# VHH binders against o26223, part 170

Target 1, 191 residues: o26223
Amino acid sequence: MKLLWTSQHIKVTVHIDGKVSKMDVLEAIKTRRSIRKYQDREVPEELIDKILDAAMCGPSAVDERPWHFIVVRNREMLEKIPEVHPYGAMVKDAPVAIIVCCDSSLEKIPGFWVQDCSIASQNILLAAHSLGLGAVWTGVYPLEDRVEGIRRLFSIPEHVIPFSVIPLGYPAENPGTRDLFDPDRIHLEKW
Short names: E, the ipSAE of ESMFold2; O, the ipSAE of OpenDDE; V2, 0.75 times the mean of E and O plus 0.25 times the DockQ between their complexes.

## First folded at step 12 (VHH)

Design D3 (framework vhh_vobarilizumab_d1; at its last look DockQ between E and O 0.65; V2 from the best seeds 0.00; counts 0 for: grease 25.9 > 24.2)
Fold by ESMFold2, look of step 12:
Structure D3 (fold): chain B 191 residues (1-191), chain A 121 residues (1-121)
Amino acid sequence: as target 1 above (191 residues)
Amino acid sequence: EVQLVESGGGLVQPGGSLRLSCAASGFTFSSYEMAWYRQAPGKGRELVAYISSGGYTDYADSVKGRFTISRDNAKNTLYLQMNSLRPEDTAVYYCARGPFESYIDYAFDYWGQGTLVTVSS
């Protein structure tokens, strides 16, 4: 696809390999949507590496960095996830999923690992979006039946807690955006 | 103001078919997940069928293979095609709008008034 621009204003190049132009971080935050329909197209390992690098860049409680990631590409395993995560049915249709986990033996301050893994999960969503991919965060923790089911399916040890399952792929849907800014949620100095 | 108006209910014999419609207004229909719920006499509301903004669908086990959810984003209309109807499908059927963005399961914040479907000999 070639965008046409006058020589006097701007130059825009779209690479034939399908690579997306750099995206401003505020644009990524405002335009990211949950994507549950994916093209029948593999996601290169290079992009997964970039996403996981971004996931690990978030802050954590006293630098505990308790997160671990399971990258799932095996079709049989992806198809089994809905058996233990009934609202994760779209995962079987994704080319790849990332399971965000907490290794509780790495906790330095009890109880903050949920925030830590939430930060990593959101960074995965934003990084995927910036790379032209679509993703959705499907909740696992704190739903104990899902935690146990995912732990069993992936042989996750007792001290490691599966937090979220994030399927991703090239998007096959375009849900659009909405302005969600609500000034009534802003309190100056006091409630 | 968000409005959801169901239609197409009625009396039908077992084995029959019916098509429900839900006219949506007051929001960008194409951007939202949508669902059909039903409430049988003396029971709570239960999810029947779900459709994402891009057309991904999911169904309750009790209706799989018999019901089909669809949407026409140009007409702001949600549909439920119900085939092979059974007496246990008798219920008030509600159109529901899903969240704009959620990391947990289906959670629906706006509901229509419902349309009655009666399946009886």
Scores: ipSAE 0.395, ipTM 0.675, lowest interface PAE 1.9, mean pLDDT 87
Fold by OpenDDE, look of step 12:
Structure D3 (fold): chain B 191 residues (1-191), chain A 121 residues (1-121)
Amino acid sequence: as target 1 above (191 residues)
Amino acid sequence: EVQLVESGGGLVQPGGSLRLSCAASGFTFSSYEMAWYRQAPGKGRELVAYISSGGYTDYADSVKGRFTISRDNAKNTLYLQMNSLRPEDTAVYYCARGPFESYIDYAFDYWGQGTLVTVSS
């Protein structure tokens, strides 16, 4: 799978009513929801490339960029993921999943890789949503059973830590919106 | 105030059916994930069925094919259709609300008072 890494500006276009519209970043953030139902429709490789490009655009500790990505399209493998990842039941029905991993050999400052991979994972979610796809973050790390399960399933080396499994597809559900703004969590100048 | 009120529990023979209802109030029901839990005597509370605000459903393995979770957003009501009931299904069943998206597991913060389901010959 030759990922066409085009350094070009990710034109985030959402197909609404046959028209391609650009989703604003704030809109993407505010309207994104976990999507666990998917259409029986393949996700174009181009969109996956854009999503992965976005995943690698986030900051990392001292720019260590420890992340790796496993793109899974094989139906048999997708169907096996729920066996080792109970919260990943929806993965079996997704046309594709991205497994975000950390290569510990790339870590420069201990412990920050969790933040790095979190940033990458969130960017995947946002990019997917902006492109008209649905996704959900299913956490693997730090749950030992899930980490080991995914590791074995995908023959991931010991120095590489699976972090998250993110199934993606065209949405087949429309979750309601929530207002998550909490002014009580905002402190001015001091606690 | 958030309220969840379960109903529909009772005594049923093995192989029988029950339909539980949960009336929700005090929040925008359609925006929230919902679930049914149960707690058998001497056991911990366990997830039985989950339904997202968008209609995605998931079930415990022990109830798959027998139980169906559904929701009527217009009525602010959650349902659990239980078919082919077994003695091991005997428990207090709880309705639960999930307020936030979780990337780890299903999370819920509000619970009803529960309704007792007894499966016995």
Scores: ipSAE 0.591, ipTM 0.824, lowest interface PAE 0.8, mean pLDDT 91
ESMFold2 (binder alone), look of step 12: mean pLDDT 83; pTM 0.835

Design D30 (framework vhh_vobarilizumab_d1; at its last look DockQ between E and O 0.58; V2 from the best seeds 0.58)
Fold by ESMFold2, look of step 14:
Structure D30 (fold): chain B 191 residues (1-191), chain A 121 residues (1-121)
Amino acid sequence: as target 1 above (191 residues)
Amino acid sequence: EVQLVESGGGLVQPGGSLRLSCAASGFTFSSYEMAWYRQAPGKGRELVAYISSGGYTDYADSVKGRFTISRDNAKNTLYLQMNSLRPEDTAVYYCARGPHESYIDYSFDYWGQGTLVTVSS
């Protein structure tokens, strides 16, 4: 860990091998893109911890917090994911992936866990981006073949539902941003 | 005005090769993910090859090792090199431009008119 102090800053700046930065939340939301090409560079455990902390900060239905996360760094396991997840081909090239799961035994209100796990998944994407990483959400649920394949590959029990696979790493591409604002989608007062 | 114009299709013998080109205009080509799709007679469109803005590529299993997608961002051109062609590769091939994002499968928001590839003796 490398710490930086300067009289120009009101607060401590931390340098953990690589870049230390602050990104505005609106900037993060607008500039985050799916990244499928990664540098041959490890992602420090400290950054994964920060990303998962952010994932768990999301709201959930009646605070049920049904999410579980599998952190995958093992090369052989990462290389097997594409065998059961056709949209996950880039996972074999990632230094790490996070599998977002729902533990159905934690549901307090039936049927909201998809929203809960979607919130956690999006927070992972935004947190990774803010830390200088690239990531992509590759959907698993509700596609039965993907759900069963991932469950079998990672020995996920029957009451736990794999929701998404999110590979991440230092980006080796920059797809740019696009203006997607559509005022026709906005309805004032009524439809 | 977005335009995608495919070329390079034609009649080829089994085992032969063709190179398809797609000339793109009306948008910042280097910022977009691109793909080739194909549609055989009586069938739906299927993804053949995908390329991200930074050069990540993905291929349908049926063409891996035989087809190569590439892009020349300076010329706003997408390519598909097709080698070891087989009769089942006969289809109309479409150049496609990627939209913002998708998390289930690749998706695309604009398509060219297509170019016909016929693999036959």
Scores: ipSAE 0.473, ipTM 0.747, lowest interface PAE 1.7, mean pLDDT 88
Fold by OpenDDE, look of step 12:
Formats: C-alpha cells, structure tokens, sequence
Structure D30 (fold): chain B 191 residues (1-191), chain A 121 residues (1-121)
C-alpha cells in the first residue's frame, strides 16, 4: 500500500447531496460523534491517506512523534479484532480500521507517548468526520488483555504498544446532538 | 432529576416473550447511550444489551438473537424485546443511562428501580 504522502493542504470535503463542501474545524470538533455503524461501502485509499496525514500533524513531546499506524482492510483480521477487544464489536463491520501504536524506542521523555498517541487518535476522528466518514475510538491501552491481544493478532513487536483501534466507514447511524459545554469547568485567573 | 422507570416485567413460561419499557426523564434522552442490565438471584449485575444514541446495538452473547434493544427518542423510552425466554433469563432487569459517548467500555451512571422477569414453567 503506497501511501501517497502529499504534503498538500488537506482539503477536507464532505459530500453532501452530491456537492463537496468543506467542513470548518470548529464544526468538525463540535459535531463529531462516535460512529459504530457503517455502510457497506469501501473507504477510498485517498481518504485514508488524508486521515493519516492529519494524524501526524499533531504535536508531540519534544517532537518525538512516536506513533505508528496499522491500516487494516483484511476482512478476516477485522473480524478477529473483537475476539481480543470486546469493546470493538463494531470493527467486524467496518470496511477499515486504523490501529494507532507507539514505538517506545522513539520516546524521548517517558510517559508522554500516551498524550502523543491520543492527539493522533483524535486527529484521526476529526479528519474522518470532516471527510464524511464515521469513526470511533476504541481504547486498547492501558488494558493489558487488549494490548496483548492486539499485539499477538498483528504480530506487533514488544517495543511497540498498541494504543487504540479506530474503525472507519461511511456512517450508518445518526447520533443525537450533545452539549458538553460546562462553565463550571472554567476558572478565571485562579481556581 | 434524572429518572428511569422500568415496566413490563412479569411471569412467563419458557419460550415466551416479554417487552420491557423504560421511561426516561430529567435529561436529553436522545443524546445518551442506554442499556439494559439484569441481575439474577445470587449473581452480579450483567450487561444485557446496549444501544448508542445513534442506534448502534450490542448484546451479551447469552441473549443474541433472542433480545432486541430499541429506543424511541420522541417518547424518551427504551425497550427490550425478549423472545424465546429461558429460565436462566430470570432476573431483575434494569434500565441504565450511559455517557454521551466513551472510548472505553460501557459505563453507566443512572439506574432504574428494576423490573422482575421470571421465566418458569
């Protein structure tokens, strides 16, 4: 799979009613929801490339960029993921999943890789949504059984830590709206 | 105040069917994940069925193919259709409210009072 790394500005276009529209970043953040039902439709490689490009655009501790990505399209492998990841039941029905991993050998400051991979994972979710796809973050780390399960399933080296499994596809569900703004969590100048 | 009120429980013969309802109030029902749990005598509470705000569903293996979770957001009501009931399905069934969304496991913070389902010949 030759990932076409185009350093070009990710034009986030959503196909609405046959028209490609650009989703604003704030809109993407506010309207993004976990999507666990997917259409029986393949996700173009171009979109995956854009999503992965976005995943690598986030900051990391001292720019360590410890993340690796496993792109899974094989139907048999997708169907096996739920066996080791109970919260990942929807993965079997997704056309593709991205497994976000940390290469611990790239870590420069201990412990920050979780933040780094979280940023990458969130960017995957946002990018997917902006492109008209649905995705869900299914946590792997720090649950040992899931970490080891995914490790074995994908023959991930010991120094590489699977962090999250993110199935993606065209949405087949419509989550309700939410308001998560909480002014009580905002403190001015002091606690 | 968040309220969940279950109904529809009762005595049924093996192979029979029941439909449970949960009336929700005090929160924006359509925005939340919901679930049914059950607790059999002498056993712990277990997840039976899950439904996302968008309608994605997941089931315990023991009830797959027999139970169906659904929701009517307009009525703020959660349902559990139980078919082909078995004696081992005997339990108090609880309606539960989950998060808007989560990236790790199913977690719930509000529960109804429960409704008893007894499957016996």
Amino acid sequence: as target 1 above (191 residues)
Amino acid sequence: EVQLVESGGGLVQPGGSLRLSCAASGFTFSSYEMAWYRQAPGKGRELVAYISSGGYTDYADSVKGRFTISRDNAKNTLYLQMNSLRPEDTAVYYCARGPHESYIDYSFDYWGQGTLVTVSS
Scores: ipSAE 0.703, ipTM 0.860, lowest interface PAE 0.7, mean pLDDT 92
ESMFold2, look of step 12: ipSAE 0.421; ipTM 0.736
ESMFold2 (binder alone), look of step 12: mean pLDDT 83; pTM 0.830
ESMFold2 (binder alone), look of step 14: mean pLDDT 83; pTM 0.834
OpenDDE, look of step 14: ipSAE 0.683; ipTM 0.854

Design D31 (framework vhh_vobarilizumab_d1; at its last look DockQ between E and O 0.07; V2 from the best seeds 0.00; counts 0 for: pae E 13.3 > 2, grease 26.3 > 24.2, placed apart)
Fold by ESMFold2, look of step 12:
Structure D31 (fold): chain B 191 residues (1-191), chain A 121 residues (1-121)
Amino acid sequence: as target 1 above (191 residues)
Amino acid sequence: EVQLVESGGGLVQPGGSLRLSCAASGFTFSSYEMAWYRQAPGKGRELVAHISSGGYTDYADSVKGRFTISRDNAKNTLYLQMNSLRPEDTAVYYCARGPFESYIDYSFDYWGQGTLVTVSS
């Protein structure tokens, strides 16, 4: 099935409309909400490619870029995720999920891969939002039962660490935006 | 009213063991994910161990192989068996219940008052 998607993706990408969403970056950051309800509507492979391109644009410790991504569309696999990831129940209802992983063989500075994969994960959320999709970050690392459960389910090798599972799709809910600015959290010159 | 009451803390020599308990009431204990957190003096709270409603467990790297989380759904009690204790394990240990509507997977919406564990000779 990956062969068919890859062939269709290559041909479709040369015909994608060049019209770009002009969403301001501050608007995207302020208006992005976790979306847990999705329409029964396919997400085109080319949108996933754009989202993953954005994920890989993030900075990383000494440019180590330790991330790998598993794109999951298979219904049976999506339905099994809640069995090992209880806060991922909405994943079974999503048309697609992205698993963000660290390949520890790519670490250049031990222990910074968590920051690296967090940056990639947030970029996925923002890119999805800018494309009219909704997503939510469900945590895997550092919870051992979730890490092992996801690793087992997707045959992830021991040197690769699943970090997050991000279901996404066209939103079927609108939780609205929040004003979270808190000036008491700002300290000038010292604590 | 949801209540989480920790017990079993105390003073222990390095290399010793303690078993913490958390008595839960005011909710259907067996339906919830539960965790232990700790807070050393002057630091923020950090995750120690987590257990799902189905019994799947996960641990912070600093305690793997030394600590074991477990639950007894018949007694509405969460446990943390702490072996091979080190001075770095000195902290207040908190029992936590997973949230219904949290948008951050590591957020827990109910906390106990904590039990102090001190590891010193």
Scores: ipSAE 0.000, ipTM 0.118, lowest interface PAE 13.3, mean pLDDT 83
Fold by OpenDDE, look of step 12:
Structure D31 (fold): chain B 191 residues (1-191), chain A 121 residues (1-121)
Amino acid sequence: as target 1 above (191 residues)
Amino acid sequence: EVQLVESGGGLVQPGGSLRLSCAASGFTFSSYEMAWYRQAPGKGRELVAHISSGGYTDYADSVKGRFTISRDNAKNTLYLQMNSLRPEDTAVYYCARGPFESYIDYSFDYWGQGTLVTVSS
């Protein structure tokens, strides 16, 4: 699969009622929800490319960019993921999943790779949502059984750590709105 | 105040059916993940079924094909339809409220008082 890496500005277009609408960043952040039900519809490679481009646009510790991405479309492999990742039951029903990994050999400052991969994972979620897709972050690291399960399943070398599994697809559910704003978590000048 | 009140439990013969209800109040029901748990005598509490705010459902292997979790957001009510009940399904069943969002196993923060389901001949 040759990923077309175009450094071009990701035009985030959401197809609403046959019209392409642009979702702004704040809207994407505020309206994004975990989506675990997907339509029986393939996700175009172009959208995956855009999502992965977005995933690589986040900051990392000293710009170490330790992330790698496994794009999984094979139905058999998707169906096997839940066997080693219980919280990933929905992956079997997704047309595609992205596994975010860390190459530890690229890590420059110890421990920050978790933040780096988290940023990448969140960008995947936001980008997916902005493109009219649904996704969910299913955590792998630091759960040892899941890490090892995914490692074995995808023959991931020891120096590479699977971090998250993110199934994606066109949404087949509509989660309720969330309000996570908590002013009590905001402190001015001091605690 | 968040409240969850289970109902519908009782005595049923093997192969029978029951429908549990959980009335929710004190929060925006439609926004939350919900679940049914059960606890059999001498055993730990186990997840039976989960339903997302959007309607995604997941079940324990032991109840797949027999139990159905559903919700009516307009009525702030969670349901568990239990068919083909077995003696091993005997337990106190609990309604639980989950998080808005989670990227790992669900952690529930509120529980009902439970309703007893007894499956016996």
Scores: ipSAE 0.527, ipTM 0.798, lowest interface PAE 0.8, mean pLDDT 91
ESMFold2 (binder alone), look of step 12: mean pLDDT 82; pTM 0.825

Design D32 (framework vhh_gefurulimab; at its last look DockQ between E and O 0.01; V2 from the best seeds 0.00; counts 0 for: pae E 9.5 > 2, grease 24.7 > 24.2, placed apart)
Fold by OpenDDE, look of step 12:
Structure D32 (fold): chain B 191 residues (1-191), chain A 121 residues (1-121)
Amino acid sequence: as target 1 above (191 residues)
Amino acid sequence: EVQLVESGGGLVKPGGSLRLSCAASGFTFSSYEAAWFRQAPGKEREFVSYISSGGYTDYADSVKGRFTISRDNAKNSLYLQMNSLRAEDTAVYYCARGPFESYIDYSFDYWGQGTLVTVSS
């Protein structure tokens, strides 16, 4: 799969009621939910490219950018993921999944790769949502059984650490919303 | 106060059916994940079924095709339809509240007291 990496500004166009609308970043953040049920509909490669572009736009420790991405569309492989990742049961029903990995050889400062890959993973979720897709972060690291399971399944080398599995698709569920703002978590000048 | 109350347990013959209910109070159940667990005598508590706030469902392999988890948002309730019951399904069944949003395994912070299901000839 030849990914067309164009550094183009992600124009997020969401079709709402037959109209093309752009979702702003705050809306994407506030309205994003984990989506575990998907339509029987393929995700265009163009959207995956945009999502991956977004995944690589986040900061990293000293700009180490240790992340790698495995894009999985093969039905057999998608169906095998739940065997090694119980929390990833929905992956078998997704048209595509992105596995976020860390190449430890790219790490410059020890331990920050978790933050780097988290930022990448979250950007995948937000970008997906902004594009009218649903996604869910299914944690792999630091659960050893899942790390090794995904490693074996995808022949990931030892120096590369699978971090998350993110199935994506057009949403077939509508989770409820909740106001998550908590002023008690805000401290002014001191704790 | 957050509370979950299970009901619907009882004695049933093998091959029979039973429907469990879980009534939630003190919070809006529809915004949260939910699950059923069971604990047989002398065994550890085990996962039975999960439902997301959006209606995604998951099941233990042992109950797939036989059990159905559902929710009624208007009634702030969770249900477990159990069909084709087996002796090995005998257990106390618990309702549990999960998180609003998570990226890791099912975790639950509130539990009901449980309802006993006995499958016996």
Scores: ipSAE 0.615, ipTM 0.833, lowest interface PAE 0.7, mean pLDDT 92
Fold by ESMFold2, look of step 12:
Structure D32 (fold): chain B 191 residues (1-191), chain A 121 residues (1-121)
Amino acid sequence: as target 1 above (191 residues)
Amino acid sequence: EVQLVESGGGLVKPGGSLRLSCAASGFTFSSYEAAWFRQAPGKEREFVSYISSGGYTDYADSVKGRFTISRDNAKNSLYLQMNSLRAEDTAVYYCARGPFESYIDYSFDYWGQGTLVTVSS
């Protein structure tokens, strides 16, 4: 599985025709939406490299960095994902998907890998949004049938746990933003 | 190689003071969090004090107001000033390195060999 290794050796560069985003980070967080419809348009490898670089910038428990990423572009493989992941139907229509995995042999402190992979997954969503792409996090862990199905489909070793499948592409929908601030969730000094 | 070397332990009377030092090498000390732990005979290692890379400090309840943690990043050194010492402070004291990039604090991956502090009449 050398394809992921070649992606990790590409230096992150800004490309003149791949516009540099100047989006404020708070704006990116507030305006990111789950996108489930994509244009019939390829996503350049350079953008995937930038997204994965961002995914790896998050904190992790004791710097364990347990994450691995499978980049899926093969149409036949993308079309098989919904057979084992029923709520991931839009994956078959995406030009590319990223599977976030935990390598349990990299854990330094048991039980925090879910937080680690969640951070990487959210960073993928934010980075994709900042680059003009749309993405959605489709849950795999802790649903055991999905975990085993994805593991089998992609020949993932038993000590590696598929956590999420994130299809992405240029968006073909615009769901708009919403004000989600709820002051009733804020407690001063104590509950 | 990451190394942490404690010094400054010794024998003191109750009510006395000691200053412990920890010399760090083999990593960029200023980027890492650090802590002191202690272990009395027959007991598990217990938390004493913590300092972040930016100087935020925290203490076990048993030592608050008596112990002060500090760091000198230019000298790659961590310190523990121990005042008003009590018999129950008798232990081997360990310097520990905390994380560089973690969403959990107080996780420690490298430890010194320890320095003995004995508080007795």
Scores: ipSAE 0.010, ipTM 0.157, lowest interface PAE 9.5, mean pLDDT 84
ESMFold2 (binder alone), look of step 12: mean pLDDT 85; pTM 0.861

Design D4 (framework vhh_vobarilizumab_d1; at its last look DockQ between E and O 0.28; V2 from the best seeds 0.00; counts 0 for: pae E 2.1 > 2, grease 26.2 > 24.2)
Fold by ESMFold2, look of step 12:
Order: structure tokens, then sequence, then C-alpha cells
Structure D4 (fold): chain B 191 residues (1-191), chain A 121 residues (1-121)
């Protein structure tokens, strides 16, 4: 005996594409926007691999590379994130999220891991954008209740610090490009 | 101090039109995403229309083709043109300011006191 489900049209299309897409780095930086609405479309594992490869390409203090990444695709887990991270409500609607973490046992110089994980997080955003995906960085560290909530939810050890949660998917919105250049922020030779 | 002041609400017969205005002050209006929300009696607040700082717009399905959001950055004013009004459009309408590019916040962080729109025959 079987009950019919309410229909949500979920279409998974896997494209094998021999074409390598390239985006100019300045274009990627200037056109990347925080994307909080995603298509109901799966993100191929291959694209996640490319994004994480890019995340690990950033510099780190004395090459300490303190970052670890948790890839979350499980629907139940994605839906639980807003319970411990209210400002990350869009995460429940994303096909995948990446949690950027610091393993404090890898620190070589105390306190620089925040810069290291910030570099990795921004690289995730840029790489996703260059691949035709949209993403948004939702802050966890240094908000104590968010750090503890995410740590509990994903069984993260006490020496590992969840830094950010980055939901991503094919974008279902287009906010457009911004013109934010401010010459008053530029100081020649001295303040 | 951020201020958002809505105006233009009123009593309208079904099929009628209204234009809502939201006067903004205390921030650089042109840099922010803006939206209209509404709250019907006894119901939660829902998004009606959204406009990015760059002019991209989006609408709730229930109002597409009938409502138009726009902004005048020179006057620091957000608008909602509401056509072909229906009784189910009856609600308090709120102007809302969205966050600038931020990795800390999601959604809208300031809104006005609202303006009442009543559609009845």
Amino acid sequence: as target 1 above (191 residues)
Amino acid sequence: EVQLVESGGGLVQPGGSLRLSCAASGFTFSSYEMAWYRQAPGKGRELVAYISSGGYTDYADSVKGRFTISRDNAKNTLYLQMNSLRPEDTAVYYCARGPFESYIDYGFDYWGQGTLVTVSS
C-alpha cells in the first residue's frame, strides 16, 4: 500500500561538459553577490571539489593551513541549521552547504586562523560564482551561541572551531552589480 | 537614526489602484536593498516586492503583474504601485530596508510603522 506524495518537481540533470569555463578574476570579484535564493537543482560533486580546491589555495599564516571543511547535502541536517543559526535561514533551501572550520591544533601562530579561514571562505564564494553558482557567507565565529550550536549539530570536536556556513546552489535571483568604489578610502604615502 | 515613513494607504474598491510611498532618511538610501511587506489581519508578515540597489526586482506570486516596486534614489523614496486591487490585498503595508552585503545578517533589519490598505466593496 502506498500514499501519493504532494508533488514538488525535483529535476536532477547531470551534465558532462568537456568545456572549461573561465571568468576573469576582476570580473568575478566585482560581480559576485550574496545569493540567498537557489534553484531546485542539484550541484554536482565535481563542482564542490573544484570549489574546495580553490578554498585551499589561499595563503595562511606561516603556511599553517588550519582549515577543514564539512560538506552538507543531507536535507535533514540542512533543515536543522536554522535552529542553531537563525540568521542562516536560507541554508534550509540550499542543495548544499560548506562549513569552514579551524583545527586549532594546526595553529602555528596564535590568533591568525581567523584571517586564514576568512581567506578560504572568500575563495569559496569566488569559485562558486565563477562556476555559475551563487553563495552567501553566513557568519558563525565569533558568535558564541552559534559556534556552540553548529559544533553540537555536526559533532565537531572542542578543538575545532566552526567559522562560517556557506550555502550554495544555482542562483534563483540576480541582484546586479554594485559600484562601491570610494576614493576617500585611499591614502597616498600616509594617512 | 534610520527612519522609514510609509504613506498612501486608504480605502479602495476592488479593481482600484493605490500608490504607496516610503520616505527614507538616516542612511545612504541608494546603497540598500528595499522591500515592501504586508500583514493581513490575524496573519504573519509576508514579502510583497523587492528591489535591489541595482534595480533588480522580484515579486510574490500573488501580486505579479498587478504591483510594481520602484525607487527614486534622488528623493530617497521607495514606491509600490498597486493596480487591480482585490479584497485579499487588504493589509498593513510596511517599507523595509535590507542589509548591505553582510556575512553576519540575513533579511531586512529596519522597517516603518506601516500604512493600512483596505480593499472592500
Scores: ipSAE 0.297, ipTM 0.644, lowest interface PAE 2.1, mean pLDDT 86
Fold by OpenDDE, look of step 12:
Structure D4 (fold): chain B 191 residues (1-191), chain A 121 residues (1-121)
Amino acid sequence: as target 1 above (191 residues)
Amino acid sequence: EVQLVESGGGLVQPGGSLRLSCAASGFTFSSYEMAWYRQAPGKGRELVAYISSGGYTDYADSVKGRFTISRDNAKNTLYLQMNSLRPEDTAVYYCARGPFESYIDYGFDYWGQGTLVTVSS
């Protein structure tokens, strides 16, 4: 699979009622929900490319950019993921999943790779949503059984750490809106 | 105040059916993931069934094909239809509220008082 990496501005378009609409960043953040039900519809490679491009646009500790991505479309492999990732039951129903990994050999400052891969994972979720896709972050690290399960399943080398599994597809559910704003978590000048 | 009140438990013969209900109040029910847990005597609490705010469902392997979790957002009520009940299904069943979003596990923070289900001949 040749990923077309174009450094071009990701035009985030959502197809609503047959029209392409642009979703702004704040809208994407505020309206994004975990999607665990997907349509029986393939995700175009172009959208995956855009999502992965977005995934690599986040900051990282001293610009170490330790992330790697496994794009999984093989139906058999998708169906095997839940066997080693119980929380990933929905992955078997997704047309595609992205596994975010850390290459520890790229880490410059110890421990920050978790933040780096988290940023990448969140960007995947936001980008997917902005493109009219649904996704969910299914955590792998730091749960040892999941880490090892995914490692074995995909023959991931020891120096590479699977971090998250993110199934994606066109949404077949609408979880509705959420309100997570908590003013009590905001402190001015001091605690 | 968040409240979850289970009902529908009772004594049933093996192979029988029960329908549990959980009445929710004190929060926007439709926005939250919900679940049923159970605790058998001398055992730990275990997840039985999960339902997301969007209607995605997941089940413990032991109840797959027999139990069905559903929700009526208009009534703020969670249901568990239990068919083909077995003696090993005997437990106190708890309704639980989950978070808006979680990326590791379902993580539930509020529980009902529970309702006893006894499956015995």
Scores: ipSAE 0.501, ipTM 0.785, lowest interface PAE 1.0, mean pLDDT 90
ESMFold2 (binder alone), look of step 12: mean pLDDT 82; pTM 0.825

